# VH-VL binders against Protein BCP1 (BCP1), part 4

Target 1, 247 residues: Protein BCP1 (BCP1), of Saccharomyces cerevisiae (q06338)
Amino acid sequence: ENEEEQNGEEEIVNIDFDFFGGNPEVDFHALKNLLRQLFGPQESTRIQLSSLADLILGSPTTTIKTDGKESDPYCFLSFVDFKANHLSDYVKYLQKVDMRLSTFFKTMIDSGNKNCALVLSERLINMPPEVVPPLYKITLEDVATALGDDKHYDFYIIVTRKYEVNFDTDDDTDSGKRNKNKDERSKKRVKADEVDYFHEEDRFFEKYAKIHFESEAKKGVISSYMILDHEGLVKSIDELETEISTW
Short names: E, the ipSAE of ESMFold2; O, the ipSAE of OpenDDE; V2, 0.75 times the mean of E and O plus 0.25 times the DockQ between their complexes.

## First folded at step 1 (VH-VL)

Design g10 (framework fv_dargistotug)
Fold by ESMFold2-Fast, scan of step 1:
Structure g10 (fold): chain C 247 residues (1-247), chain A 123 residues (1-123), chain B 106 residues (1-106)
Amino acid sequence: as target 1 above (247 residues)
Amino acid sequence: QVQLVQSGSELKKPGASVKVSCKASGYTFTSYAMNWVRQAPGQGLEWMGWINTNTGNPTYAQGFTGRFVFSLDTSVSTAYLQISSLKAEDTAVYYCARDYPEFYYGSGWFDPWGQGTLVTVSS
Amino acid sequence: DIQLTQSPSFLSASVGDRVTITCRASQDISSYLAWYQQKPGKAPKLLIYAASTLQSGVPSRFSGSGSGTEFTLTISSLQPEDFATYYCQQHYSYPTFGGGTKVEIK
């Protein structure tokens, strides 16, 4: 949706991106930095990030790098097994975020035959969205290998972030800027609370999410939580790939 | 009480448009997806798709793309189904239905249902 | 697209009878099947979910069983208010409904 408004202002830099599995020898510190970015400064203090980075490195994980497997990752995606890690610090954190998550987790434990993955993904701001479909496809193949041939999780818990487009706590002294904000608000009454995505894939994840809720905005940033079933996850990625093909 | 109340019956000519409303009450509107289900006279139930009530993003079943549009007005807890360029084969009762239970099963079964809106397309 | 086939399409029964309706899926849907009751001029009412879990407020004479591709709805002792059309519905993939089974008085 935002790409149509950009009118080709930003061009994709020709860089060789390569995909690698998680590397415990070199990825730990970079993953912690990406996790700090994902959760923000406030929420990051409520999570044991070192423990979470270890869980990621012990789980099906794909990183994207430009200088070979020994360099720092620009991007990661991980599927952390919920049942194997349900007593982890990260799950305890999620249980305190919202009643919907704690209720869903109880349901997963009680089901016996259903399981979910805790999905964690973040990338540097300048990474092209074209890397996302292959990132998910590769990592899902690794999940199938880890769980047995052609197996997958029943559900996926996605934690992400969004931002308020016109976040400003300061009084606008510029008459032109104030007039623009007033004109846009009056024309777009239904979208007065303007929000945009850091991760383009989240537009499709929201479309197919079985459960979706958001935090209150904190300094213009909103935490977003989604639960998708496997079909919804696959449809989201396929639809993103189709949209990218039109660029 | 948790309720879905739909707009009244409509009689339209081929080529016209119709907009059916579904007003929710008794629960947090944005916490549950809203589904649309159609039933042609004397026929069975046919799922048309759903809309994410928090984001407004719709998903359409095969056969319900193009002329069918799902939308929301969250300020009044109301979902809408708009059908453009009406055809005789669009004659049906249109139901809105809430996902149940969202937590346990990842949704996809329905309770409560609206009472239905009969849309008749006749020349 | 997962297809659901209900049998029989039509059933004639008397009050007190045991009624069994079958729903067959074109592929394995685990336990992701629900049953609905629809009376003439009314919206469908959820009876059973997760193949065998009775919805709150639904009489105990209704029961569901099955998994995978074969499912049954049973009414142990048919009452006058049970004369209706019954639909199965899967939510393993995009929701689809069976063709319905009309239960009519003899």
Scores: ipSAE 0.000, ipTM 0.405, lowest interface PAE 15.4, mean pLDDT 83

Design g2 (framework fv_dargistotug)
Fold by ESMFold2-Fast, scan of step 1:
Structure g2 (fold): chain C 247 residues (1-247), chain A 123 residues (1-123), chain B 106 residues (1-106)
Amino acid sequence: as target 1 above (247 residues)
Amino acid sequence: QVQLVQSGSELKKPGASVKVSCKASGYTFTSYAMNWVRQAPGQGLEWMGWINTNTGNPTYAQGFTGRFVFSLDTSVSTAYLQISSLKAEDTAVYYCAREKDYVWGSYRPFDYWGQGTLVTVSS
Amino acid sequence: DIQLTQSPSFLSASVGDRVTITCRASQGISSYLAWYQQKPGKAPKLLIYAASTLQSGVPSRFSGSGSGTEFTLTISSLQPEDFATYYCQQYNSYPTFGGGTKVEIK
């Protein structure tokens, strides 16, 4: 509704997104910023983000950029090998989040032939979901190259976030300056449990998750944790691709 | 003043069960993780696991799954350790201990300890 | 699990002596190491954490050093109240304790 915003609207319909592998020389700081966005300000203080960014850059990782391989990524997806990194700060973080994760990780360690990937993905808010299916397909091909002979992980641990639709940063004033609309309070009551996704792919991940749990909301943001097997991951991406084809 | 006060000593026969309590005071109970540590007579310290006081979710160290149960009663700021099917080798002093400057997603050292509960298992 | 080896397991010392206790980890634990003091019949007391940070209220004669796999607790001038058993503990993963070092009066 701002005239300046409307007049500033440029019709750039042909933005070309390019896919690159993780670049340790240029991607480190941009990855830390995307990770801070993924985990949010409160949870980010509990995670050693620099160590996690290094972990990502040492793992099968795909970034999306619009200005060549030397520019900052708009998006990334990484599959961090759990067994190779089970003593990392990030795994310690996940073990303290919930006993289901620590129990699952113990099962993976005790297994001689099973392994899982720690999935980390985030993108700038203006990135279209149409980039997601090719992003996963390319990164899974890189995993097969890293593991050898068309191999894949048995399980995938996805960490994501959701938001409460009706959460607002209500200013509290000891001496009430203006009362809130009673109708709006009634609407808030009705929509109190309404939650939405930052990323549409998460709807399909939840559908096929073998294990799914969520944190309590912190300032309107909920952390969501899912464990999918390989079949579930593939089905999720295929269904997202099908949904996108209807747009 | 932060205090962790444990229940009194127990003398049990093999096959019985015991429930040790640890009552916290002087801080917000649900803001800090609670750990359990065992010390057999004349032996060193052995970490048994921890419980998330906000969620109630326990994590057990290797060797302490099955017969050992960590639980809470947040209304009275109390943590519990229950041991079922007691064996002679369970004879030990059991300590509860709070994590220092609780930071979710990271293990921390233990800054306050209960006085210990001696559990003796004999025929 | 990460194993911690303490040396010596026992030492005799006199008041005023400089005492050094070593803790070796079976793998790298960065600086995630704590030291505890335990007197007979009592619960352990936290002395040092993050390898070298003194816990509030602990006398300055106690100091810790090291990183990675080798760590040291030093008491610069042993006092009568320091005769106790000392334990190292790693918290880089599931916590584990060293076997303890008993410091006895000569």
Scores: ipSAE 0.000, ipTM 0.403, lowest interface PAE 17.9, mean pLDDT 83

Design g3 (framework fv_dargistotug; at its last look DockQ between E and O 0.01; V2 from the best seeds 0.00; counts 0 for: pae E 13.4 > 2, placed apart)
Fold by ESMFold2-Fast, scan of step 1:
Structure g3 (fold): chain C 247 residues (1-247), chain A 121 residues (1-121), chain B 106 residues (1-106)
Amino acid sequence: as target 1 above (247 residues)
Amino acid sequence: QVQLVQSGSELKKPGASVKVSCKASGYTFTSYAMNWVRQAPGQGLEWMGWINTYTGNPTYAQGFTGRFVFSLDTSVSTAYLQISSLKAEDTAVYYCARGEYSSGWYPFDYWGQGTLVTVSS
Amino acid sequence: DIQLTQSPSFLSASVGDRVTITCRASQDISNYLAWYQQKPGKAPKLLIYAASTLQSGVPSRFSGSGSGTEFTLTISSLQPEDFATYYCQQLYSYPTFGGGTKVEIK
């Protein structure tokens, strides 16, 4: 891909954003890159990203592209059926990440009549948040088609990320530094942790989440996990759309 | 520092099973995927699949489903390849190799010494 | 699966020769290609990854080039220890190896 290098100077407002279904012939590699961004370098080594990309491409998935259906996606959203994939690598990863997830998944399996979707979404930094409400609406229509008219999941598990505003990024590249200053370490630990969103829409998902928890920070990145019911998901998207109009 | 040590050669009859081990040392076992690669006598390298060392989930290449099972014992940093219902065509050297799932930039940088499995009557 | 075709399958060379091995992919794999050296009875050894990045400890006479579908491994001045079989591997999708190129003494 040399396309992003050529298009680096283009303004977002001058580019046509088009929505496409997942394309197994074209999207596989770009999805892996977006997944690596979503999970971060450390967590992505704990997930079989190729298997996860296949899972996404076999599920209701929408991508956003600027250069036609054969180009690389800038953004994706996917709803992966939990019960159909409960033995997948990704579910096993989630079960090991936090007991709340393993407990919730056991509840879904034991219920017999309830199911949830694993929600995976990421976009490149230049994508405006205004694409998010139509992205969810289009993909939810595909979910309704897959499950049968007027049907939806009971719950949605959204995985996203946050960052520590004051994280010292030099620690990653300065691994050869001798005798790290203990005063610097103590000072870093004492200062208040300020956390912010990579994606503003996540504030609305958090607001309507029935369950929300976060990982410990890993190299300044925090994994955020939210479980929403269908009503909560719809309210999140509607409120996001309303608030975006005031931005 | 990094080392992958495999179990010794095996001579088996058709229909038997074999379990090859690959013990890792010198790195955090669960931070890298473990790949399995087969090489039949006089033939090239053939990727069999990988196992996620964090989750324990295996992925098999086409042609290596059913009789082939990848597993782990993370307490001793060891990966296993089990082959059931052995056939003469399974005669090969089996290698384990360290890799990474996410980047595509990261190759198989360390390999075990190989385990020769011979299947004959 | 992405297929990799290596040319030639066999190569006879003398010490000091420049050796060139080609690997062709059935589709665009960008630069997600690695090269391995295998000596008889030994495990493969990583030489090059990301098409052109030399692995630490590998002699500078080895070099890789290419992007997209056509890749080349070059040994600028063949040494006695370089007689071996060389394999390319793509890591763009699920891994696959080329058929190998055996470099034999002339």
Scores: ipSAE 0.435, ipTM 0.749, lowest interface PAE 3.0, mean pLDDT 86
Fold by OpenDDE, look of step 2:
Structure g3 (fold): chain C 247 residues (1-247), chain A 121 residues (1-121), chain B 106 residues (1-106)
Amino acid sequence: as target 1 above (247 residues)
Amino acid sequence: QVQLVQSGSELKKPGASVKVSCKASGYTFTSYAMNWVRQAPGQGLEWMGWINTYTGNPTYAQGFTGRFVFSLDTSVSTAYLQISSLKAEDTAVYYCARGEYSSGWYPFDYWGQGTLVTVSS
Amino acid sequence: DIQLTQSPSFLSASVGDRVTITCRASQDISNYLAWYQQKPGKAPKLLIYAASTLQSGVPSRFSGSGSGTEFTLTISSLQPEDFATYYCQQLYSYPTFGGGTKVEIK
């Protein structure tokens, strides 16, 4: 929705961000909305968002709110245990997204000794990236508590999205002229300089990812999948925090 | 025009199984979730669950686990409800209803005509 | 599960009457409420969604209002074809229906 730039007086609204654990009684609907945003309109149709929301709310989850604990979250981060939820709709979805994910899951199941968290995170576009380091730190602490003995996951699967810079969304005018040449552009590897991040933290995650792959751009959006080990995740967050401190 | 056409009425004995079909037409079948709703005689509407028509993954409401199975044949744009080990209490009209496009919760905008399943000794 | 309570369960009215049906939710469901009409031997028909949005093809005499926990379906002038059972449905979480309101001829 094109926020009509109401020329109103730039009222500097001071917003305080508070961190809360996931609340199944309060956060369910808002979480679904954020999930729709995370996956986008196409991928969202492939996922039962209500079941995923329940899964998230049953997992170590941190939310950020601005209007108290009973308000809707503007951000969430969740670590969903893969092994505990290996039969979930979400896992089935991921298995179908790419063979590399399916193979990885199989490896995790077969190894028996390695643990993997499915990482889901989304925030409103206007949320500052400054909230991300504390978000991860808090949630990791919760995970350590949940797993016991200060344990952590061995691997993290991150699903995120990127976008094509200067993608003219206006061309969805149905004008019938199938210009043949648009099909060839779809196969062109979007140059790295033509792609940007919705989430700044993803730059760091990619740097330390053991596995990283992306979908083809669809309507200017690229799905990005990363597998990180714990060390990689921690380093990513630390570097992000360092960078933020320079802003 | 969007249409959901269900299979005809069924009369079954206790312990038997029944499979109700819901054939969709007039829209992209895999783009919308399919819901199942039960209505016992003279009673209200009960949501039984839904199936993701794209993934084939079913979700069952509380009280509709075990004996109730949702399935699909996407090649013919058909959803199925199977009830096993039928009981007298399963006597009801069963409806399929189209749901959301985005795997959220959207109103049920199109319904099948319903299938009466009668379980009697 | 979110519970919906409809009131009244039965309503007797005459043609031309203004009819109001209430649906109360056990928790705040924002505007995620739909209304259905069901005639005997027929499938339910969607009337209103998002608490107040009229479904395409539904007469303008039907209107919905409310937010949070209290919702109302209003028929401004009851027509002969409006004698039916009406159900509210919440779509905030896993769908649940109200118990229904039967509108009968007085």
Scores: ipSAE 0.023, ipTM 0.635, lowest interface PAE 4.1, mean pLDDT 88
Fold by ESMFold2, look of step 2:
Structure g3 (fold): chain C 247 residues (1-247), chain A 121 residues (1-121), chain B 106 residues (1-106)
Amino acid sequence: as target 1 above (247 residues)
Amino acid sequence: QVQLVQSGSELKKPGASVKVSCKASGYTFTSYAMNWVRQAPGQGLEWMGWINTYTGNPTYAQGFTGRFVFSLDTSVSTAYLQISSLKAEDTAVYYCARGEYSSGWYPFDYWGQGTLVTVSS
Amino acid sequence: DIQLTQSPSFLSASVGDRVTITCRASQDISNYLAWYQQKPGKAPKLLIYAASTLQSGVPSRFSGSGSGTEFTLTISSLQPEDFATYYCQQLYSYPTFGGGTKVEIK
């Protein structure tokens, strides 16, 4: 309250995070836990998480750790090749989610010169969004090595999650002009429908997504599915990095 | 509109250095690779290599290691080709060309106007 | 290491002629082939990619065909503005260009 227009760089906490590749000897169980968090309790039962963790560990993957390379990761990003894994349990799951995904995958299979990556990323809630731009930049370098000749994917399939914001019943009393009556109180569910992001980068991915759709909320969690081309992915990360610089 | 504008022609003596610029506009610079192509007078096109504008990693074609250096300044959407210890056989037009790279290489859909570098005694 | 051989190196034709240029690859490159037109003193211009896909804005008299190791560029009815040198380029691996075919109008 003392200086209304004063600006400064006070109280900035710097945390040094170490970036590592995926480590099959160490990371398997931590990745399964992060995947369970990413998909939530309902969707995670539809996916063979051990199989998916194995795919991640065999793909370009960056982890973030704070206690050296032998510790559990707090964050990961992975790019799993679609064509090499098109018969996997995870691709079969995605095809059942929505026909837009199954149609897109058929187009990729039929293409002679296009491919996509299945993008998986999750982090513990205490991981700051400032790790996201370098995470993507580092992992895209690994993709270039894995594809050879510094190539990249044409498209990216991103799966993420959002959550419902829960409000108490006092919000019902301001329901506007229509139906201000006792009938509102006879309904058992009187929650507001506000939705928010777990991952700040998703605000930018949604802006550039060629296809975007969401599940119904299941116990407060909404699954979100996006397809971006390479230009859209890069623009999203660049814009996030710019926004972070203003924080 | 997509445009690549290169720096002007250069007349150099053997042993000198030159730095050719290629300024991009009309698209997201870091979304597309930048290629360099050489064409000696009266000769065909020769791919020199490319630079990944997102990672900054250059790749040089066989025969273009050592004296040829690709670099970027992403803050001004510009790619550079530096040639040191110039030789008479370096006399050529040098083109920058945009390409998108994926599981297959995409063609070079936009080209700079070319920069003539002449190396003469 | 992928070599492209264009034939012929030089071609002389009249307005209205059908012109065919060939490009042979030293190995199977699927359909990863592009064609470029270059006029004297100008940068190359993309005509065709993926062996047969016409770039936007390119006249329909241009067409491409082939896959594997043998590819053709065809100009169905040669126009005066088609006097140029044509290059094929493989995009299967590190790009390489063919030697070029100079088309001269009689």
Scores: ipSAE 0.000, ipTM 0.443, lowest interface PAE 13.4, mean pLDDT 84
ESMFold2 (binder alone), look of step 2: mean pLDDT 92; pTM 0.945

